# VH-VL binders against 4-hydroxy-tetrahydrodipicolinate reductase (dapB): the designs that were tried, part 7

Target 1, 258 residues: 4-hydroxy-tetrahydrodipicolinate reductase (dapB), of Thermomicrobium roseum (b9ky70)
Amino acid sequence: MLRLALTGVTGRMGRAVLELAASAPDIQLVCGLIRPARDPHEVAAQLPAPLALTSRVAELVQGADVVVDFSHPAVTVAVAEAAAHAGIPLVSGTTGLSEHDQAVILRAAQHVPVVQAANFSLGIALLHWLLPELVARLPTWDVELIERHHRHKRDAPSGTALALARTLLAAREPAPSPLVYGRGPGTAPRQPGEVGIHAVRAGGEVGRHTVLLATDDEAIEVTHWVQSRRAYAQGALEAARRLIGRPPGLYSLQDLVT

## First folded at step 1 (VH-VL)

Design in7 (framework fv_inotuzumab)
Fold by ESMFold2-Fast, scan of step 1:
Structure in7 (fold): chain C 258 residues (1-258), chain A 123 residues (1-123), chain B 112 residues (1-112)
Amino acid sequence: as target 1 above (258 residues)
Amino acid sequence: EVQLVQSGAEVKKPGASVKVSCKASGGTFSDYAIHWVRQAPGQGLEWIGGIIPIYGTATYRRKFQGRVTMTADTSTSTVYMELSSLRSEDTAVYYCARVPDYGDYEGNWFDPWGQGTLVTVSS
Amino acid sequence: DVQVTQSPSSLSASVGDRVTITCRSSQSLLHSEGYNYLSWYLHKPGKAPQLLIYLGSNRASGVPDRFSGSGSGTDFTLTISSLQPEDFATYYCMQALQTPLTFGQGTKVEIK
């Protein structure tokens, strides 16, 4: 069994990881981290499964084979240092890290394998690997990217869509305006080598990204869609499984799916 | 730690334009939204709009549409807010603030904030 | 627009007092992903606003544990368990569920 320590047990992502890990036959949850001001008994009552809780980072990593972290930058820094000292791989999805925080994580990666990612979708990670090869092998095909998210998403296009667009553009012949945001009004014919990128905001959709590759005679659509944030939690657990036994280093999710 | 440093105080006449800068240091600049908030004397905080530097896209509160323009220079890690056709009621301290928003909606709070820029509009 | 209203608009308190400030939104700030898009800020004249609480109940880095946020949906509370001299300030809540982002009108905490 893979012995897993978890931070952020009361957060949305941490609870998703906890639920998935508790149901996984190959994973044993050994300890969860809570804030020093929290009552362990009150927190335990909120959790879907029994779990030893601590506010001490050094205690968190005792008896663990890997630590999964969805907390806050200050906690992530402490967890990274503790994981490095304990010789434990680190999977961290904490956002909002400063350059100083990133430097601590990079130092930890000199001692243990680390994955730091803002998005743990295995499917998106695989598409970053697969899409360049498709585009490079089909260099004359039209390429369009369409993304869809819930009505409340403020950034447009999504960060994921822009990253995918950069990946696609790296495999294509440059155009005067390689990224085209929408079309129209009026005359807006497609130019060779351009990639169209389109953002849709409606309903409660968590995230959907479609890459269309097309000619006059045929087309291929590759669509990734997220029905639940549990997909990200599953990606984090899979990253934890795949980090075991790897040499120290900072790994991307793409490194773990290829 | 990331820091936001704003340009100095400005005194303008009605009808003029003002351009306030907000320079980020000590962290990743382009991937985070920068928003602008003002506080007029004796009033509360009022959101003006925000920009995501890497995209070059900005969203403005409808009240300021046509008068406000937000731009970013990623090479200098600086965001600018330009407000035109100034009126006496535009007298306020203008703040920039960062939203830690990695491509999804899990962000949406302001940390850190710039020190503020006093813009006085008087004749 | 989503509107947020704070109460009280001002209060007088002494060092060591427990202070409670409330914020009510015109619609639920609880999104489908399970987060309440409400944050709390401390503002002093001549200084930048400072984040205290984000996503309803999470204390920001470096913020003392005497500050806590609670609530869900439309009703939120900021609590200061034992007021300190540096806590005399104006406090604001902000909703970020949808644009335009809107702030409460502020609560001024003054020396009794």
Scores: ipSAE 0.000, ipTM 0.402, lowest interface PAE 14.6, mean pLDDT 83

Design in8 (framework fv_inotuzumab)
Fold by ESMFold2-Fast, scan of step 1:
Structure in8 (fold): chain C 258 residues (1-258), chain A 125 residues (1-125), chain B 112 residues (1-112)
Amino acid sequence: as target 1 above (258 residues)
Amino acid sequence: EVQLVQSGAEVKKPGASVKVSCKASGYTFTSYWIHWVRQAPGQGLEWIGGINPSGGYTTYRRKFQGRVTMTADTSTSTVYMELSSLRSEDTAVYYCARDVTYEYSGDTYTYFDYWGQGTLVTVSS
Amino acid sequence: DVQVTQSPSSLSASVGDRVTITCRSSQSLVDSYGNTYLSWYLHKPGKAPQLLIYKVSNRFSGVPDRFSGSGSGTDFTLTISSLQPEDFATYYCQQGTHWPYTFGQGTKVEIK
């Protein structure tokens, strides 16, 4: 049994991880982190499965084989330090870290294996490996990136689309021109080497990302489609499983699927 | 420590344009959206729009579309808001504010955690 | 646009008093995933606004525990359990669920 500690237990990802882990035969949830001002009984009543709760980071990690973190930068850095001192791996999905925060994560990675990702979709992680191979082998093909999300999504383009675009651009040497965001009246015709990125906001779609590679005569579309946010929680749990026994270092999710 | 420092007060005539700056420090500039919010004398707060410094992508409230332009200079960690075709009702204190948008698996926390000190823009003939 | 209405528009209170401010939205602030983006800000003349509470009930870093938020759907409350002299300010609620983002008209707290 993999003994798992969890932060962000009342957040969307924490709840999904707790729900999936509770039914996984190879995982034992041992502890969750809450803020000191919170009543453990109040929080426990809101969770989808029983979980021991603590406000002390040292207690969070003491009985665990791995810690999974979906919290805030300040909590993430404290957890990373504690995980490094305890000698246990860290899986973190926290975003918005400062350079100083990231330095703490890098120091922890000198002592324990750490996975850091903004998106825990295993499929997206695999595309970060696959897409560079496709564009490197088809260097004259046009490249466009289209993403679709629900009508309530506030950012455009999505963080995932921007990350995929960076991966596609990095596969091309020399470095291409910046991304073209949408096309409308007054924009120039397509230039060689440019990558267009397009955001669609409609309905209740969780997330869809399509990379189009095309010539005048043929095209390839690679599409990743998320039907349920459970996919991200599954990815985080798989990252935790695969991180066990790895040497110290900062790993991407891609490193764990290839 | 996170700081947003805005440019000084401006006095403009109707029909002119004004460009207000917001210089960020104490964090990774490209990791957070910066939004602009104004407050006219005796009125409440009104959201204008925001910019993602990473890609320069912007979002504007419809009533300002066509009159407002937001830009970012990553070399100086500075966001600019330019408002054109000024009217007397544009007289207000303009604030920049950092949007805490954490996207992990689609989650977004939409609120403004740190604010600039404000820039008074007066439009009079 | 989603309208956000605060009550009262102003109030006077003594140091040590419990102060309650309400915020009502014209539409539910629960997004399609069950999240509620309702925040409270403190604003003093000549100063930058300051975040107090985010996502209904979460206290921002450094905010004293006398401030608390509660509510659901369309009805939200900010409570100051024991008013201090430094709490003289105008308080604003803000919804972040529906674009465009909107603020309440403000509640001015005057210390007697």
Scores: ipSAE 0.000, ipTM 0.422, lowest interface PAE 12.2, mean pLDDT 85

Design in9 (framework fv_inotuzumab)
Fold by ESMFold2-Fast, scan of step 1:
Structure in9 (fold): chain C 258 residues (1-258), chain A 124 residues (1-124), chain B 112 residues (1-112)
Amino acid sequence: as target 1 above (258 residues)
Amino acid sequence: EVQLVQSGAEVKKPGASVKVSCKASGYTFTDYAIHWVRQAPGQGLEWIGGINPNSGDTTYRRKFQGRVTMTADTSTSTVYMELSSLRSEDTAVYYCARGGLYSSDWYEGAFDIWGQGTLVTVSS
Amino acid sequence: DVQVTQSPSSLSASVGDRVTITCRSSQSLVHSDENTYLSWYLHKPGKAPQLLIYGVSNRFSGVPDRFSGSGSGTDFTLTISSLQPEDFATYYCMQGTHLPYTFGQGTKVEIK
């Protein structure tokens, strides 16, 4: 049984992790972190599963085999230090970390295995490994990236699409390969080495990313489709499982799926 | 009223340690973080670190790690900052200041109430 | 560390003048909770610093309405609409979004 401590229990990701962990036969939830100003009984009543709650980071990590963290930078830093001191792995999805925050996380990684990711999709992590292999072996093929998200998504292209584009460009010949953001009237004809990136905003699509590799005679299309945000919570839990027994170090999610 | 009251001025030799106190009153001591900020003569303000008095958890600026220790005594509503291996460059006015906890509903990212300051002079 | 730079380093003004001080950060101060933690302080020799503005534009309790803050992302401004005798002081901005918390170098407002 993997004994799991959780921060951010009232946030969207924390609640999803708690819900999934509660139904997993190999996971025992041991403790959750809450704000000192909140009533533990009131918070417990809001949670999808029973969980012991504490406002003390040192108490959070006692008796746990791993800590999963979806909180704020200052809390993440304190949790990383406590996890390193307690000798337990850390899975963190906290965003907005400064260089100084990252340095604390890196110091913790000298003592315990740590995975830090902005996106816990295992499928996207695997594509960051697979796509460079395809492009390196097919260097003359045309490359296009298409992403689709719900009508309310503010950023375009998505952060995931931009990261995949960087991965694809890095795998090509060292010569500058331009990114083309959409094609419309006045767009020049396709140039050798060019990578197109296209954003679609419609309906309630959670997220879909397609990489097209093509010649005049054939094509390969690789699509990742997120049907539920539960996929990210599942990825965080799987990262926690795979981090157990690993040597100290800072791991990417790709390191855990390859 | 909400107040932070610090201990008096200290004169220390290089290599010594100094421990400055900050006594809180007028609010629930464990609901807010206490931070320490210093100002050397002719210089600007510099953040040293902070403590969560409820948990005892501390966060220090990297350059002070290993030299600074912050502790809290909930029975007296007092926070202490101890700085060791003092150098002439540590001569400064040291302030404690109340801040929000990231784990509280009152996180403001700002220091609303300040102690009066403690002058620490390091000379031989 | 996030660098915070104020402009100007000093200025001379008369009572009744409109004073503007700017603060620029080396990276965005928008936190993952979508709040921006940028605050302004007034500091006089022999006294503790005093909070004037927090969260870019919120005036702290008891602070006169002549003080206002504005800005977003990396560029922030403190404005004093009509300078009073007690306002001659050094002003500091501080970012509280990223650890370590960092202060600007200060802006000294001197009598003309």
Scores: ipSAE 0.000, ipTM 0.383, lowest interface PAE 15.5, mean pLDDT 85

Design is1 (framework fv_iscalimab)
Fold by ESMFold2-Fast, scan of step 1:
Parts: sequence; structure tokens; C-alpha cells
Structure is1 (fold): chain C 258 residues (1-258), chain A 126 residues (1-126), chain B 112 residues (1-112)
Amino acid sequence: as target 1 above (258 residues)
Amino acid sequence: QVQLVESGGGVVQPGRSLRLSCAASGFTFSSYGMHWVRQAPGKGLEWVAVISYDGSNKYHADSVKGRFTISRDNSKITLYLQMNSLRTEDTAVYYCAKDLEYYDSSGYYPDAFDIWGQGTLVTVSS
Amino acid sequence: DIVMTQSPLSLTVTPGEPASISCRSSQSLLHSSGYNYLDWYLQKPGQSPQVLISLGSNRASGVPDRFSGSGSGTDFTLKISRVEAEDVGVYYCMQALQTPYTFGPGTKVDIR
């Protein structure tokens, strides 16, 4: 069994990871990190599975094979240092790190394997690998990106769509290609090398991203859709499984699926 | 240390304009949606406006629509609320607030205002 | 617009006794994701609001275990198992399912 230590036990992602890990036959939850101000007995009583709790990062890593971290930058830094000292891998989804914080993570990665991601979708990670291969081999094909999310999503295009667009543009020749945000009345006809990005907001869709590669005679569509936000927590657990036995280094999710 | 600090409040006459600022620190400002929430003296909380992480999407409460405009400058790490045609009923403490986000916004729907500023008082009085 | 109501609007408790606040929405806040987009906030006298509970039942970081949220759809409850002096303030529920976001009228909690 993979012995897993978890930070952010009471946070949204931490709770989702805890619930999934508790149900996984190959994972043993061994320790959770809580703030010094919290009563360990009261927190433990509210968890879906038995879990030893500590406020000390050095104690958190004892007896663990991997640490999964969804906390605050200051905690992530301390956890990274403790994991490096203890020689155990780190999976971190903490966002908002400063350059100084990131330097600590990079130093930890010199001693243990670390994966950092803002998005733990394995499918999206795989598309960042797959799409450059398709575009590089089909450099004259038209490229459009279409994303769909629920009616209440406030950003457009989605962060994932913008990241995929950057990946697609980096793989094209010639290197500069204009991004076109939607098409409407008065928009010029398609220009050579441009990539269109289209955002759809309707219903309760969690997230869907489609990349269309096309000529006059044929087309390829690559679509990823998320039916449940549990996919992100599941991706974090899968990252933890795949990180075991890897040499020290800073890994992306893409590195773990290729 | 994650922090939001509002400024720009004060006393202003009806029909005039005022611009509020909210300076952010301790988090990646350009990754989060931001809100303005107000509270009239002795009254409850009222949501005013939201702006997406990149500034491309904005929504305003009907009570301020057409008069107030939310905006942001990600390079200056600052949120703004431009208030035009001010009315006596706009008198309130104005708070800026950050959306709660732990993972990618593409699959995430913000559910809470996890960080709030200290508020800035706007008094519209003749 | 989704209308939020709270009951009671005012509550006085002796230290150490439990307190319960109800929140109702005019429409279901249960999303297809399985989450209820309802949050609870506390505003202590003279202070900014602070988040207590998100997604109906998820306790925010740093919030004592004596606070708990429950409910689904249109009916939600915030419970304080043992009210302490520092818990004095106005409690608000808020729906974050759709724009415009709407707050309940608030429940004022006082200590004897």
C-alpha cells in the first residue's frame, strides 16, 4: 500500500483527495497536517476516515511514501523542505507562490521528485503533449480551439483554453500566429496561421475543450471534457502513484503521463 | 501574507464621481476573480460587482449598473471601482474580496470570498 | 434573482450553549457537480466579514471545529456547538450559484 500524508485536510481539494484516498484499496492515509490552533481530536472526529493529525511538518512526513499538498504557500515551503530532508516525493497543487517560495521548491526538487500543477487533470496534461505532435506534423492545417463551460463561469476564454492555445502556437511554423477571440460581424476572413479561440457558456457543463485541425477535405477533433471536479483530486492521487521511484527533479503532470 | 487594502473613500456630493482602489498582495492576483461588496450603515451586506481574472468579463448589480464600473490592472496588482452619478443610497463601507480558488479556474467555479479588505467608507451627502 | 432568508434574525445565547441558524434559498443551490453553492460568513463588530463555511459544509481554514454547516438544495443550517464570547457578530449566508450573488439579511448573535 502507498502511505500518503496530506496537507489541507479541511480545504476543498484536500477533502476531495481524502475522500478518494480513503476509498482506494492501494492507498493508506497515514498523517494529515493541521494548523497549530486546531484541536486534533475535533478535526479527526469530522474526517471520513481515521487519520493521525499533526501541526509539525517534520512529523507529517514520518512513515509516509509521498506527501500530497493543497495548502498555503508558507506551509507548502515548509512541507517541501521537510519532504526533501526526509527523502520523500511531493505532489503540490498550492497556488500563489512567490519567486522566493518557488526557489525553495526547486531546491527540494534537487533532493526528491516533486510534481507541481495548478490543474491536476491528467487528460489536459496529455493534450499538452499530444497537440504539439499533431500540429508539428500538420503545419498547414487550420487550428481552432473551442471551450464550453457552465452558464455561471466568469472568465473567457478559460485558463485551460489559453494554456492550450499557447502550447499550440509554440508548435506552429511560422512562430508568430495571431490569436482571434471569436468571430462575428465585421471580422476579417481567416488569415494564414491564425488560431481562433471560442468560448461557450451554457447549462451546467463542468468543462469541455476541443481542438479542431482542418483542411478543405478532412478534419481532426480532439476533445477533453470534465464531468466531475473529482477528476482533479483523482489526478493528484494518480500523480502521487506515478511519482514513486522517480529520480529527483521538478516534474509536470505531462512528464508523468508520457 | 495574503492581504487586500482599499483606498479612495471619502465624502462626496450627490451626482459626483469617486474611484476606489484595492491593492492586493501575497497571492497571484492575475489568477483570481475579484468582487466589490458594500454595507450601508447599520445594514447588511450587498454584492456590487465581479470581474474575471483577466478583466474580460464583468457583472454589476442592477442597483449600480450603468453608474459603476469594475476594472483591474494586473500589472499594478490593483482592483478598481469607478463610481459615477453617486446617490445618497450609495453611502456604505465598500469591501473588495477575492474568490476562493485552489485549482485551475477552467474546471473550477468560485464558491466563497476567502479574503476581504478592511473596507473604505464612502459618504454621499449634500 | 435568488432570494436568501435567515431565521432567527436575532439570537442571544449564554456562553457554552449551542446555537443554530437557518438559511433558505428561493431556488435550489445544488449544482450538477454535487455541491451546494452556499457559504456562511461572520462579521464581528467593527470588523470585515470572514468566511466560516463554503460549499454548504466545508469549514474554512482557521475556523474552530465548533462551527458546522449542513443542508442541501434550499434549506441550510449553521450550528455552533458551544458559543464563545468571540463568536458575537452577524452571521450571513450567501449563494454563489449564480450572478448576482445574494446575501441573507443576517442573524445577529449576542452573548448574555
Scores: ipSAE 0.000, ipTM 0.398, lowest interface PAE 14.0, mean pLDDT 84

Design is10 (framework fv_iscalimab)
Fold by ESMFold2-Fast, scan of step 1:
Structure is10 (fold): chain C 258 residues (1-258), chain A 125 residues (1-125), chain B 112 residues (1-112)
Amino acid sequence: as target 1 above (258 residues)
Amino acid sequence: QVQLVESGGGVVQPGRSLRLSCAASGFTFSSYWMHWVRQAPGKGLEWVAVISYDGSNTYHADSVKGRFTISRDNSKITLYLQMNSLRTEDTAVYYCAKTEVTYDYSGSYKYFDYWGQGTLVTVSS
Amino acid sequence: DIVMTQSPLSLTVTPGEPASISCRSSQSLLHSEGYNYLDWYLQKPGQSPQVLISYGSNRASGVPDRFSGSGSGTDFTLKISRVEAEDVGVYYCMQALHTPYTFGPGTKVDIR
């Protein structure tokens, strides 16, 4: 059984991880981290499964084989230090890390295997490996990226779409105008090496990313759908499973799926 | 456009049961924790219950614990409140409310960012 | 349970003049990470409540600059720099630190 410690148990990702881990026969939840001001009894009543709770990072990592972290930068730094000291792997999805915070994580990675990722979709991680291979072998093909998200998504294009676009461009010949954000009246005709990025905001869609590679005579379309935010939590748990036994180092999610 | 529409309110005798529904639209319902909050006529707001995004976890106010049950059906994009053993003190406008969900340690319940229009429940003695 | 109190319970303001509402909690709403789990809501006559301020001082999207929240721990203040006719309603503070979540009794703001 993989003994798992979890931070951010009341946050969106933490609760999803907790729910999935509680139903996984290979995982034992051993401890969750809560804020010092919260009443552990009240928090426990809100959780989908029984879990020992602590506000002390040192207590969190004791008895665990891996720690999964979805908190905030200051907590992530403390957790990374504690995980390194305890000799256990760290999977962290905390966003907003400063350069100093990242330096602490890099130091922890010298002692234990660490995954730090902004997106835990295994499918997206695999596409970061697959898409460069496709476009590197088909350098003259047209490339367009279309992403779709729910009506309330504030950023456009999505961070995932921008990351995929950078991955695609890195695999192609350089172009003076590599990215085109949407097409409308007055936009220039397609230029060689150009990548179009299109954002759609409608309904309740969690996330969809499509990469179109095309010529006059044929096309390939690669689409990733997120049907539930549980996909990210599943990716984090799978990262935790795959990180066990690996040598110290900073791993990308892509490193764990390829 | 986030919209929450409550229904199922009405006049009911003490000791009877009533089920409220809240139809949600304009956001990914299955990703958010949902709440019920009530307001007795001419009185202030009182928190009633909360349910996790997947329905596996609930918490109820002590005044309704054992009598009320919050539930949800993500495939129907609907939140429910089953009210049993109703008392005259349960007379109130019942609001469903969406909370802002976050990945950080501030918790799943930052604040109630959207509220429904409310449905009136009158328990007449 | 955390008890919330507000003062005054009723306030009549001439349009364009400032208004100030106090909220107190029976225990500290400040956690070690520096956040205060206190929100402010406005309920206009015949309407549902709407959020104004979260975490003691963070203005919600679309809320005019004339609204501001301040305070820490157990003592909080909501200020309206110049009250307008559309600001009429009942203002509630709420603690979101511990379940059950608890609201203050409300402060009714009217204009002359």
Scores: ipSAE 0.000, ipTM 0.390, lowest interface PAE 14.2, mean pLDDT 85

Design is2 (framework fv_iscalimab)
Fold by ESMFold2-Fast, scan of step 1:
Structure is2 (fold): chain C 258 residues (1-258), chain A 121 residues (1-121), chain B 112 residues (1-112)
Amino acid sequence: as target 1 above (258 residues)
Amino acid sequence: QVQLVESGGGVVQPGRSLRLSCAASGFTFSDYGMHWVRQAPGKGLEWVAVISYEGSNKYHADSVKGRFTISRDNSKITLYLQMNSLRTEDTAVYYCAKEGYDFWSGYSDYWGQGTLVTVSS
Amino acid sequence: DIVMTQSPLSLTVTPGEPASISCRSSQSLLHSEGYNYLDWYLQKPGQSPQVLISLGSNRASGVPDRFSGSGSGTDFTLKISRVEAEDVGVYYCMQALQTPLTFGPGTKVDIR
């Protein structure tokens, strides 16, 4: 039984992890972290499954085999230090970390295996490995990237799309082509080796990324489609499972799926 | 304990400028987005602007776009609203509000006491 | 812009009796992740607004269980099972799905 401690139990990701972990036969929820201003009884009443709650990070890690963290930079830093002292792996999805915060995470990784990721999609992690292999084997094929997100998404293109585009460009060494953002009136005709990147913002789409590889005679589309944010929670739990027994170090999700 | 204290309100003539400030305490200011919401005397709430935790993303309501600018100084733990070309319709109590602590806390979990701006000739 | 409407605009309740406030949006507030991006706020006389309900049905910390939110898509309800004197104020629904964020006109609740 994998004994799991969780931060961010009232947040979107934390709640999804709780729900999935509670129904997983190989996972035992040990403890959840709440902020000191919260009433533990009120929070416990809102949770999908019974869970001991604490506001102290030392208590959070006691008796756990792994910590899954979806909180805030200050909490993440404290959790990383506690996990390192307790000798247990850390899976963290906290974003907005400063250089100082990153240094603390890196120090923790000297003592325990750590995964830190902004996106816990196992599928996207696998594509970072797969797409370079495809491009390397099909070096003359045209490459385009199209991403779609809900109407409220602030950034364009998405961070995931930009990361995938960089992965694709790097695989075209020795001469990476420039990125072309959208195509419209006055846009020059396609040049060999360029990668187009297109952002669509409409409706309530959680996220969709399509990589098109094409010639005049055939094409391959590789599409990753997120229907529910539960996909990220599932990725975090799977990262926790795969991190057990690994040597100390900072791991990417890609390291865990390949 | 979270506290948000607005200042800078007062009586001004149409066409002039004011800068509102919101001093924050009791939480890590640089970790949260911030909002301005206003309420005209005897009327309902109207959202004015939002700014991301690092200050790079800003959005303004169409009624104030081009005239008002939201900004923040994380080193001074202060949120600002620069109001230019003021109109009588801008007369309202202006509230500073903090984005929720987490997904379940609501879009704005703490609000300041408000500062009154009166635009009159 | 998403338009929010509330009904009734004014409600007078005998202490201990239930109260119900309706909120309707011009577009569905249900997002692909399965949540309705609708919050309820209460403004007591002379005070700043405070959050009551988030995501359609989630009670904010410290909010009594006599308050409940329900509904999905375009039709939402705030219920108070037994109104107390401290519940007097103006209740606002707000959509957080689309910029600009928009509030309903408010429902004023008074005690008889």
Scores: ipSAE 0.000, ipTM 0.389, lowest interface PAE 16.7, mean pLDDT 85

Design is3 (framework fv_iscalimab)
Fold by ESMFold2-Fast, scan of step 1:
Structure is3 (fold): chain C 258 residues (1-258), chain A 122 residues (1-122), chain B 112 residues (1-112)
Amino acid sequence: as target 1 above (258 residues)
Amino acid sequence: QVQLVESGGGVVQPGRSLRLSCAASGFTFSSYAMHWVRQAPGKGLEWVAVIWYDGSNKYHADSVKGRFTISRDNSKITLYLQMNSLRTEDTAVYYCAKDSYGDYEGWYFDLWGQGTLVTVSS
Amino acid sequence: DIVMTQSPLSLTVTPGEPASISCRSSQSLLHSNGYNYLDWYLQKPGQSPQVLISLGSYRASGVPDRFSGSGSGTDFTLKISRVEAEDVGVYYCMQGLQTPYTFGPGTKVDIR
C-alpha cells in the first residue's frame, strides 16, 4: 500500500486528491499539512475523509512513501527540502514559483524523484509525447490547435494550448511566423510549418483541446476532453504511483507515461 | 483588472444592521479564502473574519462573534459581511482582502479593496 | 490573543538614508516547521494596505529590494536601505500564527 502525505488539504485540489485517495484500495493517507494558525481538530472535521494533521513539515514526511503538494511556494520549498532529506519522492502542483524556489526544487531532485507540473492531466501529458510522433510521421500535413473553455475563462489561449503549440512547433521545420493567433481579414496565407491556435469561450465547458492534422484529402483530429476537474486530482495520484522507485531526477508527467 | 470593490457602508444608528458587499474581479474568486479587516478612524488595522474558498468554514474575531456573519456567493463573485447589533466602536473603514495562494488564510493578504466607511453614531 | 507592538510609533527620515522598524510579539511566532508567521504591510496616505514582506523575510512580488525583513521568535525588524519619497506611510506588522490574526499599532514614516 502506498503511504501518501498531502499538503494543501483545505484547498480545492487537495480536497479532491483526499477524496479520491480515500476511495483507492492501494493508497493509505498517512498525514496532511496545515498551517500553524489552524486548529487540527477543526480542520479534520471539515475534510471529506479522515486524515492525521500536522503543522510540522518534518512530521509530514515521516512514514510516507510519497508527498503530494498543492500549497504555496514557501511551503513547497520547505516540503521539497524535507522530502529530499528523508528520501521521499515529491509530486508538486504548486504554481507561482520564483527562480530561487525552482532552484531549491532542482536541488531536491538531485536526491529524490520529483514531478513539478502546472497541469496534472495524464491525457495532456500523453499528447505531448504522441503529437511529435504524428508530426514526425506526417511532416507535410497542416497543423491547427483549437481549445474550448467555459464562458468565464479570462486567459486566451489557455496555458495548456500554448504548451501544446510549443510542442508541435518544436517537432516541425522552422517557419518565418510559426504561431498564428486566430485567422481573420488580412491574415497571410498559410506558411509551411506554422501552427494556428484558436480559442473558443462558451457555456460551462471545463476544457477541450483539439489538434487537427490535415491535407487536401484527409484529416486526423486528436481531442482531449476534460469532463470533470477530478481528472487533475486523478493525474496527481497516478503520478505519485508511477514516481515510486524512480531514480532521483526532475520528471515531467510525459516521462511517467513514456 | 485584478481588484476588490467594497460597498454598503454608511451612517447608521446603534443597534441597527448593515450588510457590506465586496465584488471581486480579475482572479478565480472561488479558489481563495477571503477576509474582512477594519480600521477605526486614526487607529490601526483589526482583523474581523475569514471564510474559506467554498464557504464551508468561517472564523470571526471575538469582538464581533454573534453579531457579524461573513458569507460569500461564488456564483455572484461577491463576499459579504452581515453586521447586526452595531455599536459605536464598530465605526471603521472595512476592507475586504484576498488570502494568498488559495485557501491558506493568514499566510498574508495579497490584495485589498478600497474600503467602505461604516459610521455608527447616536 | 497574541499582542503585537512596534517601535518607533513614528519616524522622519531624510531621503536616501536607511530606516528601521521593530516589531515584537507577546509569544514566539517561530513554528517547528522553521517559519516565522510574521508579515509586514504598508499603508500609503489615502490608500489601502499592501503587502511588503511575508513569513518574516520573504519579499512580496514587485516589492523593491531596498525592503528587507529579519528576525525570529518574538523580535522582528523591517529595514529600508534607502528611503524614497514613495515609501511614506504607515507600516504594520501582523502575526498569522494563530486566530485571531493581530496587527501591530503601526509605525508612521515621514520624509524630511
Scores: ipSAE 0.018, ipTM 0.560, lowest interface PAE 7.3, mean pLDDT 87

